# Designs tried in a protein design chat: VHH binders against Phosphatase IMPL1, chloroplastic (IMPL1). Part 2

Target 1, 311 residues: Phosphatase IMPL1, chloroplastic (IMPL1), of Arabidopsis thaliana (Mouse-ear cress) (q94f00)
Amino acid sequence: VLSEVSDQTRYPRIGAKTTGTISPAHLLEVVELAAKTGAEVVMEAVNKPRNITYKGLSDLVTDTDKASEAAILEVVKKNFSDHLILGEEGGIIGDSSSDYLWCIDPLDGTTNFAHGYPSFAVSVGVLYRGNPAAASVVEFVGGPMCWNTRTFSATAGGGALCNGQKIHVSKTDAVERALLITGFGYEHDDAWSTNMELFKEFTDVSRGVRRLGAAAVDMCHVALGIAESYWEYRLKPWDMAAGVLIVEEAGGAVTRMDGGKFSVFDRSVLVSNGVLHPKLLERIAPATENLKSKGIDFSLWFKPEDYHTEL

## First folded at step 4 (VHH)

Design a11 (from h05 with G55R; framework vhh_8h63_2)
Fold by ESMFold2-Fast, scan of step 4:
Structure a11 (fold): chain B 311 residues (1-311), chain A 119 residues (1-119)
Amino acid sequence: as target 1 above (311 residues)
Amino acid sequence: ELQLVESGGGLVQAGGSLTVSCAASGFTVSSNYMGWSRQAPGKERELVAGIYSGRSTYYADTVKGRFTISRDNAKNTLYLQMNSLKPEDTAMYYCARDYSKGWYPFDYWGQGTQVTVSG
């Protein structure tokens, strides 16, 4: 009945209708192993000395990111040698004729990791013909002296879990009682200016807007029900692939910031608890349409050449 | 201090070629995601090409087949080879590095180099 209930959603579902010849349970086992293996590499690095110079922090971050990516890639390749992989640092690897595309962020929230601030994650998602099929995110919590992790997971149509327990989005039905999250690009262009104005407007009408700096963590917090929404312009597939499925399977809504049907290759995302989604779009969709009229490019990006999609 | 210094911009006729360079100091280009973005007056900045630490590349559809991004690890320098230039390619071209995935692709930028295509 879960699949029937999901068909009653106001917004089109983004999760894969089928996973082909590989079961959702088998995909889940491998995404969880991959994310856990990358997280073990990151955990070994959380207490390493941090230099006060930008070069020293960058070296720690890039070394950890690369080692985490290598560990994740080994798990995926050993289990599915013919699958296509899109990694942040490694680019595109494997068979472009594969229906399965792995989207890997080996260290989401690198600035937070660099400072030892407890908001970063390892994120692994797998798509079937362009649609999210299974996902796992390992979130780092606690910080210095008390580092720990919690694991989020989902399969398309299977619901969302945190440390093996079912999770669901909040029931908050008023923006004035909502805790919202956003992120900002470093560039001060029209998209940045527009999102700064949205940040100001939503700060005035909600309980507050957070800027935490790790997209996968932000989306998992919406799925967990401790925040009501997350939105951001200019996210890449590895930023979104796992988190969007976890939100949707927790009962949330996922669209582009113009309210259109979302794909992992889109340049904007709005996730929410569902109930607030129309109220959020009242402000966000016109702002996003205005950016399009100004020539901001919202075409699909980072989709591997010849990767077959049912988008 | 970290530095990204662009060079090689200039005036070129439509259909011509130009290579812009980005010399990096204080970090290693092969260890970072590096890219080239451009901005014309009154337009937003757009990412035109990127190269991952593993050497995989990205190109915007507007430049795919015409532009090539590359690195010289010995010189710690990033390049953008631009062929079949069009008047709409006229822009300030910026070199960038991505150390932090919390920012829009890149967290450190150069001052830019101007490319003007006439014709």
Scores: ipSAE 0.000, ipTM 0.304, lowest interface PAE 11.8, mean pLDDT 86

Design a12 (from h05 with S56Y D98S; framework vhh_8h63_2)
Fold by ESMFold2-Fast, scan of step 4:
Structure a12 (fold): chain B 311 residues (1-311), chain A 119 residues (1-119)
Amino acid sequence: as target 1 above (311 residues)
Amino acid sequence: ELQLVESGGGLVQAGGSLTVSCAASGFTVSSNYMGWSRQAPGKERELVAGIYSGGYTYYADTVKGRFTISRDNAKNTLYLQMNSLKPEDTAMYYCARSYSKGWYPFDYWGQGTQVTVSG
């Protein structure tokens, strides 16, 4: 079942058309368990002291990342021992002969986690033949003295949920009434400069642009309808795999920043509420094409060698 | 006390090879995202190579296929092997560490080592 609110004819769907021999419901059960298990590890660390040395804080972040990843990997391996796993901390685990690729970010928004700022998440997505099949993101909310979580999930064709309730993107149809989100990489290269100009331009024409610092959270906020769009250059598969499916299943649109068909293995993403997508691309696509003309290409960046895809 | 000490820079002819090294103390290279950045006079700093804690590597398009980043965990040392060097590779090369994630700001930098490619 395709989502009624998504304009699937304008922009190609990224979600898997089938999930093979494993049902969407079973994949959903395991991605939710995996994300929840990682989030329980992160929750144990949120109240640890931040008023410590720089080295102690760096160790806290690294230890929490690794413990969360280990917890997630245990859940995935116990349920699907033959699946391929791409984890940010662990790299590639297994071999590329599996049709199922798990993309895991055990702690998205590490800077925010380090400061106790309430915008970080555990993100788990599973691809079937290169296409997102199921996803869950556990967002951390509240902050010091009142930490809690909010759980997002989706299956391809099954819609998107937040804490068990069906969610949909906003119906905002004008950029001047939109709240937008972006992010930036560390290196101040041409992509950074280009996105800084886009940030300035969109700030001038919208209700504002946020830089919250966690890609999975940002995409879930678009899916929830509390922001109209998120875009960023230089993302990784584990940054995007879960969030893009949640947006699409909430009725949103997902493309590359040049407007082309998105793949999780690309290095850029534009997500939106759908109706604003063409208006956003009027400004974003020319800027992205200009970067390509300078030799900066955000198309297919990383795919495990011999991993079977139906892109 | 954190310390990064680069070595191995120098003058090399175009088409030649050079390996620069970065010895770390006060932390473990395998536990952090590590990178090599370069800066030539009058140009922006460029990240040329990175290695994640899990061992996955990144290369800038300008060096992909010519440069190789690696680490020796026992020696706690990061390496950059540079092949088929071009005059435009001339720059000061800096070793840096950050938290485990790529693109998280580098929080400690070495002093740099100069690489000069003549032609």
Scores: ipSAE 0.006, ipTM 0.379, lowest interface PAE 9.6, mean pLDDT 86

Design a13 (from h05 with S56R; framework vhh_8h63_2)
Fold by ESMFold2-Fast, scan of step 4:
Structure a13 (fold): chain B 311 residues (1-311), chain A 119 residues (1-119)
Amino acid sequence: as target 1 above (311 residues)
Amino acid sequence: ELQLVESGGGLVQAGGSLTVSCAASGFTVSSNYMGWSRQAPGKERELVAGIYSGGRTYYADTVKGRFTISRDNAKNTLYLQMNSLKPEDTAMYYCARDYSKGWYPFDYWGQGTQVTVSG
């Protein structure tokens, strides 16, 4: 195991305990190839002209997303023709009786991509019976005139890597010394207002809170140890499946924002370096409970109807 | 100018069927992810169906097997065919466009059409 084990005694692990008949190494080879293939498509588009017209820009985003998705799907189907794939907004492709569910985000951070802002990624995760088994995220860095990529990967129990080197979460043990990350969703409801208050409170007590706009990138930055925590309400399975495994395998902790055991199908996530997790929950969990009392729905979502899970 | 105009709502008896339509202008329905969301009084807005530019569809578990999303590219119109309607389906139904590949909320919304199921 390459990752630290700081979270195993305090918070339940989310990674799959077994991957069935397909080895973790084989799943890793395919998940990395899938993410790399999608990223090659995205890289071809980073320097394409961005029209000022709405239609021209939306065509660029949509065409890039679709081409990246097609490239990822081809890799997955070629290697595992009978596996189940969860696309964006819950679209299901393949055999729902499969124990393997691929959660793909062919372009995470589409607003950033549209503007040429260097915080977007291709994210591919595969679940075994509902639990993350292998993951890869290809992060786009640099921006206009200097685009490059950084590749993250993990298998359940195998540790986390960045560009082939093992990575670990930070050892920061005080919120006052922490760099934190959040996202706000884009719907201005009670969850949004509550997270704005958390942003204000944590900005006052930490080294700062970032809002970068790509969940997979944010989680990978926690795994890399350059930030201490990331939290957000209303993330979908394709936003989280890869990043949460990479964090856990880098020695971090993953829970719901109420502190409960996390599932990829939950509507909130808190990831951290493990050491700060209880201090973060001390503030975040009461806010999340208050949202439940206001009627905000935190039931599981986007889980395929017939997909068997061992959550 | 971008516009989405829903129509076809109304009162229907439980077990009945209804089709709601969404006419788009200023952009092409087939080039965007399009969705149908609903909101009942006192409840959060729920995405019930979506269609990707490539034609792939999504359905919420609450409506799967009963609702069908479709589009007519020549008419630039999105449809939601609702079968086996239940009183619990009573809501304002909204048509929406998302150019950003399905991040929520959608970037453009219609004004909605009311569906009321009695029985």
Scores: ipSAE 0.000, ipTM 0.204, lowest interface PAE 13.1, mean pLDDT 86

Design a14 (from h05 with Y52W D98G; framework vhh_8h63_2)
Fold by ESMFold2-Fast, scan of step 4:
Structure a14 (fold): chain B 311 residues (1-311), chain A 119 residues (1-119)
Amino acid sequence: as target 1 above (311 residues)
Amino acid sequence: ELQLVESGGGLVQAGGSLTVSCAASGFTVSSNYMGWSRQAPGKERELVAGIWSGGSTYYADTVKGRFTISRDNAKNTLYLQMNSLKPEDTAMYYCARGYSKGWYPFDYWGQGTQVTVSG
């Protein structure tokens, strides 16, 4: 029975149920402008010479990241001078009493950007009282000789779009026919080792697992229906805030990797097409519980002090 | 021209405290992502603390609640205050300049400062 199956597989929605005094449409206009403005800065940098020295390459990356963030901050502050902002590069800026928290990743996939590999993005999400309200991600595609972008957007309850077209997650109902995505942090600890084991296991039972290196891109690919799932330990709010809303509004499911209700301040995320979510959790949730038993901390992180949430 | 010089390491008893420092020259600490990594013999290097240009901080689960990263912009110096030290904290501690995403702190690693926690 469909209703019984839906009840058993249905996961708590993470999107904001209200956006307070600012309409979802207005938030969407500003997140789209912010992401586009940051992406214009990044696009100007994609064909700059890649210096073979570490210093020159790292300066290009950090200069581009900072310039993109400054451009995004200008858009947000011009439209909402009293909102709180959490930027990956700049940290916490603005009024901590605000119900609106902008989570900004001005250049997601910096290693890919550094190499000219076509998997990086500008990601802008806005939360209302801790819950995603609106989002935009500008993905860079093509690579050297043929750079282009595609724009993803969503509002809570409004659905998800790619270049103005409504998108939906895939209907793939078996792991054996799924294309999966994951990512890895820099600490080679128990979480890293556990996820390498999950990578090996899922590679054996699926059509393949990709490690693309840009969380916002990975989540948008699930929302677009060209991959069935993405999971990763230890992502930060700016890595997730936009992508998780886009997945949910495309009809996907979003949880922690233990299957619990997700917030952008959690240290694990599992996104999927919904249908496969319980099958993925059969393998992922026990592994995540084992990490907790080993003392790995999965408490909330990077939540600004005094930011009010209704999580 | 660019360099990072760590200091303040030494021998400390379990439960004790120690502050290591990193003096930067040729660039501005407050304008960059800065981090502290450690490496024990036979173990992988791990990032224990990071601070972004805007002042937001990150801590590895192994040190959260015990270690505090800070900077003095006037002195162009990065600090790691280590409290409630454990024998497992014994390692060479490295200061690094980097960016907050993609790569480990990788350019202009310091020479490191040894911290030894005895029981």
Scores: ipSAE 0.012, ipTM 0.366, lowest interface PAE 9.3, mean pLDDT 86

Design a15 (from h05 with Y52F D98S; framework vhh_8h63_2)
Fold by ESMFold2-Fast, scan of step 4:
Structure a15 (fold): chain B 311 residues (1-311), chain A 119 residues (1-119)
Amino acid sequence: as target 1 above (311 residues)
Amino acid sequence: ELQLVESGGGLVQAGGSLTVSCAASGFTVSSNYMGWSRQAPGKERELVAGIFSGGSTYYADTVKGRFTISRDNAKNTLYLQMNSLKPEDTAMYYCARSYSKGWYPFDYWGQGTQVTVSG
């Protein structure tokens, strides 16, 4: 038994082994179009004035999110009218008996968008029987005076791309040379305080930990090889579905924060460059087990009741 | 000025039902992630239900199937319908908003409304 693993072969792959009657290439075409269409809506809004009143800023964020969602939904429904859709802003839409579940985050990093901070994205993933089949994330970069986008995509077994070029996770093999990323949920419970302690500990032993505020961006940065790992408790399927496939297809590893096999319906994710995954779990897995012992719920969530999964 | 005003709390017998309401002013409830949290004496605050700007909902496993969160956009009011109440549901119930639409920390809280379930 290996004490350290150089790649993702130690951890079960999460990507769909088949995509049924619809080819991975066809799913990719539609997921890319959907993400691009949502991103065009968001791009129209990036230079709109930020009102000094909370209400005006909140309305801008809501209007942009809803318009992005509507644009994405139109693309998906036009191409696959019988598919099930799980959107952050719209809940569950469509045929609950479908094997295909679209997980849509029309504006990931709403706080960053509200402030014009250049770390937010449109994220679209499609699952086949619970497993990621195709994904696209359109990341917003630059910020005021120089807004631009960077497009990530992947299919299960097909590899990962950024702006049409193949990408791969980093080969960094020591935590002391790693740049890490994390995020924090909205409730300040035991999971939040535990992750604050992990943030403190990893800040001391690595090159640093970033808190960018957009899960899909964070995962794409791991896939791109500019960061070594991302972890967070309490992410929802729309936060994760696209990013986890992009990481896996770039050669990374994806597990729950206890080291178990990951599903997008799980309440924790650890993504990494693979080689660091066991080293990260040495610190993260005991902390996660301690949360379970304190009664923190890690059961599956946001899985549509009638959606068939092969997890 | 931003305000969240809870009402509808009170004493109810085990097995009974109660609806608490939260009237918001100074912002739009449909534009924000809104939630209901509760705190019993000597315990930490627990999120029991949330509603995203788009209408998706979250429920803690302790209340799932018994509680329903909803909003009336015209009245700018958030509701929590509580059914099959148990003595362990006794707590101060707080309405909260996050200025973001997702799982960002609640940045504004109401004063709370007391729910007491007798058995």
Scores: ipSAE 0.000, ipTM 0.272, lowest interface PAE 13.0, mean pLDDT 87

Design a16 (from h05 with D98G Y99W; framework vhh_8h63_2)
Fold by ESMFold2-Fast, scan of step 4:
Structure a16 (fold): chain B 311 residues (1-311), chain A 119 residues (1-119)
Amino acid sequence: as target 1 above (311 residues)
Amino acid sequence: ELQLVESGGGLVQAGGSLTVSCAASGFTVSSNYMGWSRQAPGKERELVAGIYSGGSTYYADTVKGRFTISRDNAKNTLYLQMNSLKPEDTAMYYCARGWSKGWYPFDYWGQGTQVTVSG
């Protein structure tokens, strides 16, 4: 019975089995430096005046996002000049023949950042042949007058850390005792409508569903054990690459929302503490299959054309 | 000072083609996520196409293979080329600026240009 025995290996692992010629420790060193460097740029901007006009807020967000990205890119290129990089805008930089793909989100939760709401992050993941190899997320907490950060990191097979301490997913074994998280994508289509219905249903049967607005933060909260699950349709690789590895290395499970094997290039993600995963899929997987029946496209996306994957 | 002005709408026959344009001022289209949304009477606004600042594009399943989003950085203008038009494509088409990393929220919208496809 899954409720009596924790089985965190029930779902296919997504982490890279090898990292080739570059050690996981070396990848981690650079991914942590990259995320920290981007976060320093973001921290300098958290107390800047918030112009509530369309232009002023957009300028602050855009300037901060691009400055953070530039800082992260400099770290990655200085250490691995021949690696391939996928930025948050889908921009591709570097050698398309590289086995290493860096997926960078220099400011996850831009709406939250714009308002000074304390749920945003810098997220840096590196893939080896399509599979997550190392990750770091710097989460911004506290908010106005008391800004601080938490640093999350993981390597494939190496476990997950928060501020240097080992972390693990929760052991909550009933949906009725679970705190769940979801997000809503930018399109108001059948996938959006379906997820609003899932939000309604799960709100009724759990301790509640949160919509915090930063995918990397949401996944790190599952890894930390302060929430039991996160799911969302239509996330992009830069939204997911770091967070999914951190969840898996904290002992969690990662699948598509139909229960299939997850790839960073998939259009749905369900992360959980593992033990609740089958109970969540019981409701989520039929809804996702129904969307496929309605013609919603769940094919891979944002994979660079020449990037070779062993998914 | 921030402005989006759509143009190029009109009446076209089913199976025809039309290009709508969006001239931007006060910001640079290549530095932002830009999109085209449409709204028919009595229906919700639908995002039909988007272009990230890096050049990657998105298309709604309803228009995939028929519509092409592009931009001219020198003219600071966004385009939507619409081919194989159907009566169901009849709508007011809106150009929108989004934050560089997001498809939505769009933080600024144009006033729209009407496209009517006759059958």
Scores: ipSAE 0.011, ipTM 0.407, lowest interface PAE 9.1, mean pLDDT 87

Design a17 (from h05 with Y99R; framework vhh_8h63_2)
Fold by ESMFold2-Fast, scan of step 4:
Structure a17 (fold): chain B 311 residues (1-311), chain A 119 residues (1-119)
Amino acid sequence: as target 1 above (311 residues)
Amino acid sequence: ELQLVESGGGLVQAGGSLTVSCAASGFTVSSNYMGWSRQAPGKERELVAGIYSGGSTYYADTVKGRFTISRDNAKNTLYLQMNSLKPEDTAMYYCARDRSKGWYPFDYWGQGTQVTVSG
């Protein structure tokens, strides 16, 4: 079938096939409220004084991250007291037997936030039995003197929205015409070196590669069609859960960087406009397989011990 | 709720050794970049040691060769073993966690544990 849905069949769909007893619309309502509530906390902090002393900057970032997280947690718990919540790097709250797992990033792009650079977001995703069910990302734009937000949302099978309007990935069909995005962690190991080489190679053959510093923003930009692809090693569930659903529902493709079926518990992600996905994998997949042969661990991580998945 | 609780500080003589501990709850120490920072009265807070999720370590020049950072996964606890202590090492020592994004070091901090090195 030649339709917006047909390109998604080239790669396994990652979105939940059902959301159980809670409707997709109800999950969407709560993820949107949670992300908006966290974003209101962050917006209050964007114009606070930023000094160059280590303690002053770390306190502003830490206080903002904690306050945003508390605001998001209150919304989720008030609506779904029995759901599992996965916060930062393995923090688990709630009922381990729940089919619903909330993956929360209360301030994605903390370095950008610290410097007032306009690329950071609040990201909230909910999984049903391991598969993304609903998502919202509130992106911060403009920067000093002109701060504003842009809201992204999606439900599995429901399409993707930006400020209430349906969005779609770009139709760019050549890497030479593509704007690409990647990111880097703080660990300077073989994965970092490999991705620096991919960055160099793709910079040479494309219109350029951006390093914006906020994974949820990067994925939303692919979904919006203003970039063609994003890839990164070592992302955690809260980095990916919302953005990957938004990309898929905008008509994009989502895989591991080895080309395999993606879950939010995987340690690599490649998102694209779909059309470019095989061309990107031609270079990225062999590099990722080489990392495995060098002993880099790509096993699932941060999946809560008792959380039941249908992966 | 995320918590970091430091312990093991105290008074030690110059040339002596001390191990401080940091018990974590609400997240997994081995899955995070963890660090030890210190702050002496009237000075800025400085990062002295860090351990990446993969096990690689960082040490500030001031402590390299003397301090060792480690983790106990079963106890979900971070350690800093301090050898050949100097009066200049006197400070409040803070355990910290980084959520692994960007160049900004740490998003969660403990209350600290005081280490005093006498001459």
Scores: ipSAE 0.000, ipTM 0.296, lowest interface PAE 11.9, mean pLDDT 87

Design a18 (from h05 with D98G G102S; framework vhh_8h63_2)
Fold by ESMFold2-Fast, scan of step 4:
Structure a18 (fold): chain B 311 residues (1-311), chain A 119 residues (1-119)
Amino acid sequence: as target 1 above (311 residues)
Amino acid sequence: ELQLVESGGGLVQAGGSLTVSCAASGFTVSSNYMGWSRQAPGKERELVAGIYSGGSTYYADTVKGRFTISRDNAKNTLYLQMNSLKPEDTAMYYCARGYSKSWYPFDYWGQGTQVTVSG
């Protein structure tokens, strides 16, 4: 054949088809300012003393998370006082009749932050009627003695940027040449053991599987093209809302781990460079179906009561 | 009311230089990401140069080393100095406003000014 033909699998796009009365540019301006403002709070805390005792680490994490959240909320409320905001652990603020839902994670990768390990982020996404409209993630890089940040952004239909430059997923077309990422929750149930089996299996057939500990960072690394895929069970909306849009706008694919159409209220995500997506689903989808047969609940969660969606 | 008015385009010989300008009203150029894009017949609109609110600049590889973006805050005007012009630089040049740096490419465009480079 001549051209225009793609051998890459196409999956339904998850990004909002419209943003209503507020332009994508205006939403992106505010989501970027919100993420940057939260990141400035986190950056002030990265060099604070960490003792090895549980109490000292817990206080630093909690104080930083709360301060970052307060800074992000101030930006969103000053710009859109009538919008609905979903913070981590299901905290809801604002008007449930709003079509705009802000999903914020003021400190993604809290264990990494607690140890000064350079894989944590501030993540802010905004949905229009349930679909991602604009997103920004500020990733912390370098670590002790050389902290810096890297900013990711996207709008639905507008492409993805890293530090102002367009980014695209990798072209890697074989699992044996892929670097993959996954994550694990603290509960040791059937989903946990199933994903440990997937981790072992994919480690054996790929260049390796990383467990970095910050979902927003992991998705941004796929969008940047330095990893080929990320998957995890039981992520919440604030873990996913920004990163999934950034991956999709960088040319990647986003589905549930059973291959179905994704929403940020689903309890699993598979993101990839697109071309590898069918190969990954060959193993991941059957494992996910098996979990359903064992009674694991994959119904939507953390969707605010009365929030109108077009999912 | 937002306005971007480009001027300074024209016909120039290959190897020559030209400066196009963009007068802005209704907002402040120093507070926004500003850029120059061009579109030749049958091609997509291409971002050739950008200047961030903080003063950092971006250039497309096709123009890097030849074009210089600048602004005059007192005149609220954006400039693109084009040196060593090539026939392939022939295009309509559009001044554009971004909301914040290059995180959103551009949301407002001027009417454009035609630059034609003869060989």
Scores: ipSAE 0.000, ipTM 0.119, lowest interface PAE 19.1, mean pLDDT 85

